# VHH binders against F-box protein At5g18160: the designs that were tried, part 20

Target 1, 379 residues: F-box protein At5g18160, of Arabidopsis thaliana (Mouse-ear cress) (q9fk54)
Amino acid sequence: MDKQDEKKQGTTKSSSTLTTRCSHGNHISQSNSIPLDITIEILSRLPAKSIVRSRSVSKLWSSITTTPEFIKHRSKKTSPPCVLLIFRKHDKLIVFSSPQHQNTYSHVQDYHIEIPKNGFIRRLDSVHGLICLEGSKQLVICNPTLKRFFPLPEPQGTGDEYNVGGFLGYEPIEGKYKALCIVRGWNTQVLTLEIQESWRVTKPGYTHWPTKDTGRCINGVIYYKAIIFDRVPRHVIFGFDLRYEEFTHIEFPMRNYDRFLMVSYEGRLALISSTSSVVEIWSLEDAGNRKWSYEQFHLCLPPNTSLKGVIDAGELIYTGFSLNRSFCVVYFDPKKNNIRETKFQGIADNQIWQPDRLGFDLVNDFYVLPNHIESFISF
Key: E = the ipSAE of ESMFold2; O = the ipSAE of OpenDDE; V2 = 0.75 times the mean of E and O plus 0.25 times the DockQ between their complexes.

## First folded at step 5 (VHH; framework vhh_8ghr_2)

Design c3 (from m16 with R51S; at its last look DockQ between E and O 0.06; V2 from the best seeds 0.00; counts 0 for: pae O 11.8 > 2, unsure alone 61.8 < 65, placed apart)
Fold by OpenDDE, look of step 7:
Structure c3 (fold): chain B 379 residues (1-379), chain A 123 residues (1-123)
Amino acid sequence: as target 1 above (379 residues)
Amino acid sequence: EVQLVESGGGLVQPGGSLRLSCAASGFTFSSYSYIGWVRRAPGKGEELVASIYPSGGSTSYADSVKGRFTISADISKNTAYLQMNSLRVEDTAVYYCARDEGYYGSGSWFDYWGQGTLVTVSS
């Protein structure tokens, strides 16, 4: 009785686990990322402080706002020019900024900047939003908008013994910043403020010694007072063309040139002297022919005011030294014979006026820088 | 008015010595002034040969004169000096006294100059 072993063919039902590949469609959540162009536009409309802050908040925003294109784009949307009041106390700059066209009372934005080690302030001017400082071995560029300092490379032939002096200029056609350094009166060098650039030796034609007076960059030319030696030392005005990197010199149209402030007036080089009752303006009409025009105006200024600068619109800036409750800036338009005043509130309450323990901790220097614009440039 | 008046120039033989003086007026040798001696040799440009910060006493010299020239200042007399020893023919120049005024001046940027004094080194 043959027990037929019924081989139960265990039909292994291969449960085809339909792994429903839930194609989790990577709904790339179109993170409604604001289009780049819109982002740029938004950022370009922000206050300067916000732009600077944005660089610290987002790498993306930092990358956008540091591009030359953005910087250029923002410059077209810039706030009106500001006047800077800069007070130096030891190793600090205290900067007050106010729009130049503000009425009687201006709320000032103030901030402190530490001066780099061995840096000193001479010949302060705002050159297209940047300020040049002199150091022991190198020039330092200050961007007040960014509250940053950018040391420049050391010029050639500088010994350890002398501070480096120089000027900053802006060439408007190429849109480049250039620095001019004069070492020991005969070694002149130029640096284009770009990445990996070095100082280039240039020939001034004459050995000369710049004076302590503030240089001015006007339409791509750096003008500064200097002493040249013929038979005897004499003062002249040097012009350094930033585009061609050439030197020229111009004679003063007057003998008492020490009383005159060198400024940009209506887009031209001018020498301005102001007394309590009279303003004299010598304007360079033709640099090639060395022609000057002369204008005289009468004004009545408040007592103890002094000429500090000129705004591009042609108003002369006067300030007093007395800080009572507010610091007053007087603007005089000689052509319109109009005077306006702006009071800077809060300056008197600033720590800059606090004496040290000995009572001698006075403000070392005071500077008025007109026509300051915001800059987002870094070097 | 600021004035600088040089004196002490003259003719000297090689190897000789000369002392120049710079009398300053219109300002005092203070903590804010550097005094420099700049020379101009015939056919050459100006060379800063020495500088001094009178209030601090710090001095600087060009390599060409180092060890031979000594700059000093007498604050009480408001006068700076340049002692020149071991003079060489190449030291022949007009020597100018100059002032750099500023809190942080280093003697690199002079804004006032004397009329100069001639030093001739010749055999």
Scores: ipSAE 0.309, ipTM 0.694, lowest interface PAE 1.9, mean pLDDT 84
Fold by ESMFold2, look of step 5:
Structure c3 (fold): chain B 379 residues (1-379), chain A 123 residues (1-123)
Amino acid sequence: as target 1 above (379 residues)
Amino acid sequence: EVQLVESGGGLVQPGGSLRLSCAASGFTFSSYSYIGWVRRAPGKGEELVASIYPSGGSTSYADSVKGRFTISADISKNTAYLQMNSLRVEDTAVYYCARDEGYYGSGSWFDYWGQGTLVTVSS
């Protein structure tokens, strides 16, 4: 709760002091200063955008907010989750963010992130505040909070002309990020995202070919759709356990699997399909027994909306434009049978719809990333 | 609806030639399509032997087939080909045609597969 735990005698008595020296002529006097641990506490209460901007306008604040101590302190605080709306316009990502629990009109600000040369977006998910992109020879980690890209080492066996495909995951027990890559569809490797780590070859038991569908990291397991060969090609769901680095695969519970979005729902792997009037949810009850449960819910969606994801609170996310062209995010709670809508000001009129240097006037791709949290981690 | 149909397999003596075809239906070759040939031989596992980006003309080959196999595509016929020359016994396999449909497709993420055509190299 709110009370301080007495066994946590971890309060560090900081001797680090922020000191400003002043002098007048030949006389120098010692100035008063604020202890570093207090300065860290004050700065850590700023919004992420303020911390990032403060680095560009204050050398002192940049020095403090980039220290391992500050990053560790800030990372312990969970930010309110938000939804990221990401529009791709050629070599740029235009990112809008809004808190997930807003149920009114929202005025959001956009920011732009330049994609590294030969980087591209094929699969996109926010994994504990980070996004993994595919590059020509390597995976690239995007930290939207820092507006930074961090290339990962090149995997073994990429060759000169093949791009690397992969997934990012977060293992919550050990608190580690790991990347799983598949080179040419069969050579699988895993990387722990730590300084001086290298790719390790894995043995998945079966050669498999991941599809382009978005993977999903759920409770330390990366799930993704893949094709295996028995007598003929067939689709399955692969799971890669990040802690034990072991593969499993699971049969789809239905034949029309391509209609279903793979998500985390109530902490479990789930497959969701939605029309304007019906939502179907298959939830994995027991991976060992390959047991699924099925539920169906009825709703009436606003026109021109489509299912994009699920927030951790159990609401389904739909996006679209309203009748008067406002961009809307619709949240449906199947258990409460409740629909709420957030209209975003500043998206419909944004400059992203204007032609660029190449004469394009439309975005290429649109992504909705629920459950995004702030992260100051870098590699 | 998307379908890839391989043809042209059969029995060939060592040193011979064979041409495989992959006819696509339910989609047209696009700026974002990569087409690949993957073979599965007994005891060898799956191997991507060749790939092509039909609109861009980029090709790639496994070391085991470089100089002997040539991949090509005819956009007007919506068909990809694998010309296999100087065949060896170790080329015996089921050959599958596969598609990677994406903005920067590279053959890492094949999402549609044919049922395969058998190539047997034996005297």
Scores: ipSAE 0.129, ipTM 0.609, lowest interface PAE 5.9, mean pLDDT 74
ESMFold2 (binder alone), look of step 5: mean pLDDT 78; pTM 0.782
OpenDDE, look of step 5: ipSAE 0.044; ipTM 0.514
ESMFold2, look of step 7: ipSAE 0.029; ipTM 0.535
ESMFold2 (binder alone), look of step 7: mean pLDDT 78; pTM 0.783
ESMFold2, look of step 8: ipSAE 0.047; ipTM 0.557
ESMFold2 (binder alone), look of step 8: mean pLDDT 77; pTM 0.780
OpenDDE, look of step 8: ipSAE 0.000; ipTM 0.238

## First folded at step 7 (VHH; framework vhh_8ghr_2)

Design d1 (from c3 with F29I S31D S58R; at its last look DockQ between E and O 0.83; V2 from the best seeds 0.00; counts 0 for: pae E 6.7 > 2, unsure alone 64.2 < 65)
Fold by ESMFold2, look of step 7:
Order: C-alpha cells, then structure tokens, then sequence
Structure d1 (fold): chain B 379 residues (1-379), chain A 123 residues (1-123)
C-alpha cells in the first residue's frame, strides 16, 4: 500500500548497444557519438584510395561516403585539379596524373584502365571528375577515381551498325550529370545520370551533325561544333542548356573556324588558335547579340609543343618534348603574360613508347584532360 | 583542301536503279575515313542512308534502305559509290556525300560534305 507515481522508463537511447556492434574494419565511426556533419568532415579529409577502401571494410563508412551530402562536401574539399595525360595502346589506357599548379619537375603516377571492346576514344574530356566514352551503341561513363565504367542504356533509334555519339555535362543548379546523345542528326536525347536512367527525347531543335571536335560544358551548357543545312552545309556552334534542355546555335566569328579549338576561357565560351609565337582568342561576350571579342598574344614556346586545352585558372596548356627528351606540359597565362613548365622525365622513357606491329601512332592516341577532380559518384 | 563531288543523280522510274559516285580529293579514302551518304527529301530533314569504312570493310545502312542500297568504295579511284536498287518515290532527295575522318570515327559524325546530287523517282 505504499504508492508512488510511476514514471515512464526509457529516458536514454541504447547507444552503448550500437557502439558494441562496430564493424570489423580498421576505419570505423560511432554514429551516435559523432554528429553526421562532423563525420563527413573527418572522412572528407582522407585520400581517395582510403575512402574507396573504407567502403568495402566498413558498412557505416560505406553508407556515409555514398550519400549525396558527403559527395557534395567532398567535391568542395578535394585536392587541387590535375591534368590527365592519357595514352592508348590497343585495349588499355595508360593514365598519368599531375597537379596543375606545379612549375617545376613532377613525378607522375600511372595506372592502367582496360577499355571495353568496340569502344571509341574520339572526344575525351573530364566533366566534374567523370569521363564520357563512345561505345558502339551506348555511351560509357568512366570514373577514374573509382576505376570503374558505367555503361548507359542504349538510346532509342540507334540503328543496327551506327555508333552513338554524344556528350556529358554537369548542371550546376540541381547538381546533376546529364548526357546528350545525337542519333542520325535529328534524334536528340538526354539522360539524367543520378536519378532517371531512361533516355528522353529533347525539345525539337534544328537538325544537326556534330563534328569530331571535343565539346565543352560551360556553366550548365554543352557547346559543340556541328554542321547544319541552310542553303548549303555549314558549320555552327550548338549549345544545349542542361537546365532547360533546349538548343541554341551560334555563328562562328571567322572563316577559318577549323583551326580553332573550342574551350572555356575566363568562364566564357572561347575559340583559340596557337602557333609557337602567336595565340588568337575569340571570346563570346553576349550570346544574345552574338558579340565576340578578339585578342592576340605573342609568346615564344618550346619546340615541339602544341596547344591542348585551357585550365580553369585561365592558363593555356601545351604539351610536347623538351631538349632533354623530357615530356613537358607548358602553361601560358595570357593575362599575366608568363610561361611556366612542368617536366615529366618518367614518361619519355616509359614502356608506352615501345613499338609493336599492331600499335597505333602514339601521337594520334594521346589526350590531355585538364581540370580533372576526384569524384565518388557511381551509378 | 578537302573536297567531295557527287555525281550520278537524275530522273528514274519507280523500281529502277541508279548509281551515285563521290569523288574525293585532298585526302585518301583509305586513310582512316568513313564515307557516308546523307539524303534530304523535300520538306524533310537529313537522313544518313549508308556509310562505309574502307580500311575495315565496315558498312551501315538506314532501315528504310537496307537490302535495296549498297555502299562501296574503290580505293584506286579514291571514290565511294551508292548503288540504289528498287527505287521508290520516297527515295526522291538530294544525296550528299560526307566524310568522318579518323581511325576512331563512328560513321555518324561527318565533318566534310559535298554539295549534293539530285535523285528524282517519279511515275
């Protein structure tokens, strides 16, 4: 008969039970004792290899490092961008990586990637850490950080023997990767890679045939050279806006357009031509009024050096061999009017230069991909 | 200077045959090139009809044409051909010869074009 008011039991979570059920891996974290945002900060400081390895050893770390929040956070805190030097020998890609902001000698890291049979490497660029390859009837996404390939579904209406041509882009407002495919000149389709895996027919646009030049994704718009039929076949620049999924086209500002490389320069679409002594740059100032600016710069490049691209910092990138048979990457800053060089002594005497009876001309199978960053996205 | 010149177009009755030629200059068709035929019918867009990679013997055809048209190349004459059999009224179009230069070309991405030859199928 002694009476006391019963209060409800269970004032604490069973956090000690969760703590004692940690994984067998060496890289673990207790979710109840460390807030998610702090755990993301800690894990985002690890090297890419450590993060990838942790996904196979720790279930908790795998679940955290694959979340959209972690991927977005890590993208903001990755190492500085690098340049990829990619050489093809038959069914293998030999990839060398170098930081973009070195101005001395660099030790290169090489790794090999097996390419699927019947794949083409015609236009190679890095889009927010992913590379798009052209297969026989589908596009294939390569994530070099994960060392994995992700084939995309076949687009509609590819025909029996036609290869698929297309581009990868990144839409920065929604943070989505999208692929654009042009089939038979008029059948244009778009695919969102992270959520929906089915191709969608785009809004109607002008029938066009993209050329073999590399496209560029700039501020959520994929730009590329193409041929349209007006009164005669003629070359134009097409833009595909990834947010609105709409086409535009832009006239070239010059007649000798095939001598110009299409790039992103100072955040704008630009056309660049270079000799060893002169660089010409046409920059798109106002797409609505079709206004271009033009500037010429004088320089003196090392011998056997050719223009390959532009890094986001605004430097033009050239590659070639120097006096001492060193493979070099030369950066020219037109704004500061200075030149810097990185030499790669290991590339020139690497096995990649050994001849074989079936081999390709290495000059024709060499690609330079500036602005490459790490990505942990998978599909 | 790359140039493609089409010839062999003309008027033909339904069920007839016609052979188009595409003479190339400024490059050698055996040197890592796809050669294709694209047609533009009145009021319609461009259609890739056929393509060939002479160095490997690879060919490709549109469904609308498969079994009726044959693309070929004569490397010694630096010329590609389109043999068109069992012609129909809907095959009426201007036919353009086009090139996709490069070992890794896909036969779908043409960067040099001729000025076209007219084929009319009527009656």
Amino acid sequence: as target 1 above (379 residues)
Amino acid sequence: EVQLVESGGGLVQPGGSLRLSCAASGFTISDYSYIGWVRRAPGKGEELVASIYPSGGRTSYADSVKGRFTISADISKNTAYLQMNSLRVEDTAVYYCARDEGYYGSGSWFDYWGQGTLVTVSS
Scores: ipSAE 0.030, ipTM 0.549, lowest interface PAE 6.7, mean pLDDT 74
Fold by OpenDDE, look of step 7:
Structure d1 (fold): chain B 379 residues (1-379), chain A 123 residues (1-123)
Amino acid sequence: as target 1 above (379 residues)
Amino acid sequence: EVQLVESGGGLVQPGGSLRLSCAASGFTISDYSYIGWVRRAPGKGEELVASIYPSGGRTSYADSVKGRFTISADISKNTAYLQMNSLRVEDTAVYYCARDEGYYGSGSWFDYWGQGTLVTVSS
């Protein structure tokens, strides 16, 4: 009775669950990302404020707009030059900006910039969109467009005893910014404003002492007034060639040079004096031969106006100090004998004109900076 | 017109003392200005030896004269002084008084200069 235990081999039908790998084709929705070139073009056409803002909104935009290529590209599409009106109140700069060629009424953009600690301003000029400030130990570069300050390295041999003074220049061929520092009349140093650069000692032909007057960078040369010693101290104009890093000096063509403002006029170094009725212009025709040309113009200026600068187009800028309703800037073209006025609205209403609690005017300084351009450069 | 007039220079023996004066006119030294003494030794360049901000009393000295020279100012007399002690032969120079005008003057760059006074240190 052999119970044949039929081992029912349970054929475990391995249900091959065909995991239909739904190849969800990652249709990477090619998110229609704007091509990079188009993005660059769009960004380059934005107002300066928008470009600056874009840097804080997107890392991508920041990366694009901070490249030298973008900066250069944008510079070719620049807004017309602006006049900056800068007021110093304690540790703040109040900056008003207006296009130079605007009509009777200009809407000014105003912004405040805090001056770095121990910084001071004596010689303000816009050098290819940047302004140099002097500090206790170092020069500070201001970019008004970015509303940022960039401290430069401390020059050699300055110690803690003296404030650092200097000039900013732009070398147009290489497209480089260079700073010139003069310490104690004998120690001259140059810094190229690039990453990880250091001050280089230069060899001036003479010990010289810069004066408080504003230096000018013209076609790759920094010009400034200074005192040299022969038998007696005398004033001269120094030129520092940024490309070759060499010093030259030029004699004043007149004795009463203290009355003259040193400016760029029609792309040349010029000395301009303006009275209520007469403008005198000495232009350097040949730096090598130290030749000056002289021009005289007659004008009728509004009362209580003073010469503050010259725009590249050859118009002289005059301003008054009367803040009654609008701040008026007068442009005089000596060649065309034309006068135009621009009224800056909103300046009078600015807190800058409010006296302190003691009733004192706290405005320390006023500067007019013509030919200002936007700059997106950072150091 | 701004003028600076130096006085007090002369011949002195090594180890001796001399006091230079800088009389200012056309401005008040307390009016936000730095006064400096710059010297020019024979065959050498100019050296700022000392500076003072009279309104605040801040002073600075070159290392070469520290501990030996003292700059001061008398606002009532509108005059700055340089007391020079322990004079050395190397201190022989024409000493100039100079002014840096401005609220934010550096004390290093000067716009106005005197004619200088000669100090000779010799045995």
Scores: ipSAE 0.178, ipTM 0.630, lowest interface PAE 2.2, mean pLDDT 84
ESMFold2 (binder alone), look of step 7: mean pLDDT 79; pTM 0.801

Design d2 (from c3 with A62K; at its last look DockQ between E and O 0.56; V2 from the best seeds 0.00; counts 0 for: pae E 7.3 > 2, unsure alone 63.5 < 65, grease 25.6 > 24.2)
Fold by OpenDDE, look of step 7:
Structure d2 (fold): chain B 379 residues (1-379), chain A 123 residues (1-123)
Amino acid sequence: as target 1 above (379 residues)
Amino acid sequence: EVQLVESGGGLVQPGGSLRLSCAASGFTFSSYSYIGWVRRAPGKGEELVASIYPSGGSTSYKDSVKGRFTISADISKNTAYLQMNSLRVEDTAVYYCARDEGYYGSGSWFDYWGQGTLVTVSS
């Protein structure tokens, strides 16, 4: 009775669960990211304010717009030159900007910039979109477009010096900014505004003391008024060639040079004096031969106007100080004998004109900076 | 016309004293002017030794002259002074009076200069 224990081999059907790996093809939705080249082109066409803002909105945009290539590319697409009206009130600059060729009424863009601590402002000039300020021990570069200040390194040997003065220039061939510092007439130094650069000592040949007058950078040369010490102190014009880093000096062609504004006129160094009826222009024809040409023009200016600058097109800029309703800028073209006026709206309504609690006018200085261009450069 | 005229220079022995004067004309000592004394020693460059803001009375000195030199201004006379005590041979120089006119600044750059007065310190 052999109970054959039929071992029912339970065929465990291994249900091969075909895990259909749904290869969710990561359709990386090629998020239709705008190609980089197109992005660059779009950004380069934006208004300056938008470009600056874009840097705060996106790291990508910031990285794009801060490249030298972008800056250069944008510079080719630049807006027309602007005139800056700058008012100083205590530790603030109030800047008004308007295109130079605008019609009778111009809406101004205004913004405030805080002056760095211990910063000094004398006569200002726009040097390829940048402004140089003086500090106690260092120069400070202002970029109005970015509303930023860039302190430069302290020059050598300034330990016992009161303050540091200097000039900013642009060398057009190399496309470089250079600063010239003159400490007490005998200590002259040059800095190329690049990363990790230091001041280089240079020799002017003569000890000289720059005056408070605004220097001018013209075609890669910084011109400035200074006192040279020969037997007796005398005023001259110094030229500093940015490319070769060499000094020259030129005599004034007239005795009453104090009445003349030093400007760039038609791409040359010029000295301009303007009365209510007469404009005198001395233009440097040949720096090497120290030859000046003289021109005289007659004009009829509105009362209480004064010469403030010259635009590259050769128009002289006059402004009054009366802030009744609008600030008026007069442009006089001596060659065409044409006068045009631009009224700046909104300037009068600015807090800058409000007296302090004691009723004092807090406006310390007024500057007109012609030929200003936008700059997106940072140091 | 702005003019600065220095006086008071001369020969003095080491340890001696001199008082320089700078008479200003063509402008008044106002709240917007700094007056400086700059010296030029033989074979050396110009150096600012002292400055004063007459309206405020603030003064600055080069370290090498601190405690020995005193700059002052009499607004009523439109004259600045440099009292020099404990003079040293190295103080020998032509001393110039200079003006910096501006709303802001500390006398870093000067627009007008006198003709200078010679100070010689010698035994």
Scores: ipSAE 0.168, ipTM 0.620, lowest interface PAE 2.4, mean pLDDT 83
Fold by ESMFold2, look of step 7:
Structure d2 (fold): chain B 379 residues (1-379), chain A 123 residues (1-123)
Amino acid sequence: as target 1 above (379 residues)
Amino acid sequence: EVQLVESGGGLVQPGGSLRLSCAASGFTFSSYSYIGWVRRAPGKGEELVASIYPSGGSTSYKDSVKGRFTISADISKNTAYLQMNSLRVEDTAVYYCARDEGYYGSGSWFDYWGQGTLVTVSS
């Protein structure tokens, strides 16, 4: 939430009005000058890290790569997806990235992202390249590609004594990010992530208390587990449609719902449970009719591995970790009955395993975020 | 399995007292567990009445119950209590025991709830 402001290079005209610097980087003025659209195409072929780095060391490239034309051109390209591994050590998140591909060796990429003080992290997922963090009074959006935090405005009616909780989603038809904030079950608000947007009260909804489980944004709907009250508290799945901004809720198809991880599987909401030998998948076919399909798959995994998520390609992600040893991510394809592994031997040697300043060991408190892509969106 | 079982509700006249108990099983109280008592009056939403951080002994209360209600916990018995004195008609509600176990939690996002115990204050 807190971030040191970048020192702007430019000239403002007056204190009463803000004048954006309008000068463009120098163009080659001769007959062989490269048109802007071709320059954008050339620069857009660079890796995201090169573009981000170039903004700090080249004024010409910063001028070009921050233009609306460049951002629109780059946004038409989907980056190869990665799995983010986020290790929490007190107020720091240590981020690793692993490409979701078919090689047999470890690839370690590190990001360092400081989180706002007093933030409580419960619901981490990568939603089209952005991660939503929960703070005490506001949600904070993290963009790992830009290495920046974007605090959202404070919602209405939060009071001093309660945290703000919520979820980020992406509405694919309008191409907009939206945040859902839930305060004390009845105070629900939605925000379109655009410059100078404000929170608005949702359409009539249900009083509910979200659980600590990670929510999932699937095809423009945020799904999450929550408790509602009839005669007694009971668990349901809530869905918030981002286009129409309407709530629904769905009964679990089984009684042991706490054993199931909520994921996107084959483009649908799914509930997955796994032992070392059996995977159960319930897939939602029709939320209105509350119709689910059910499948079982057999596999043989080492004991003490745990299901952490699903990539869009349909592989299930498991992790296993030993202190001072290789950290492994295991992918299982239920339909092909294939297992593959990525080892992160460098992680075992990392200083993240040392106790923090309060003596707590946070090595077993980590997050696995599949399907992460690059995003250059800024707010 | 995590379970919370409330007991001690009943009918009482205004000015009377009750003590609610919340027996926990499937986990032990930890330094990160917040135990809360949440009530729902007929036709009203949920209200966090009191919370306790059992390992540190810290308590908090809604203003409307301060001085009348006392939350406590016995770690060795894995049980939390709500002593309710000087009961008023507006304290009539179903009282739920709830848990929030996490770093720096404040009892805002409970993930395990009991079935509730009814407290009726009338006549």
Scores: ipSAE 0.026, ipTM 0.528, lowest interface PAE 7.3, mean pLDDT 73
ESMFold2 (binder alone), look of step 7: mean pLDDT 78; pTM 0.785

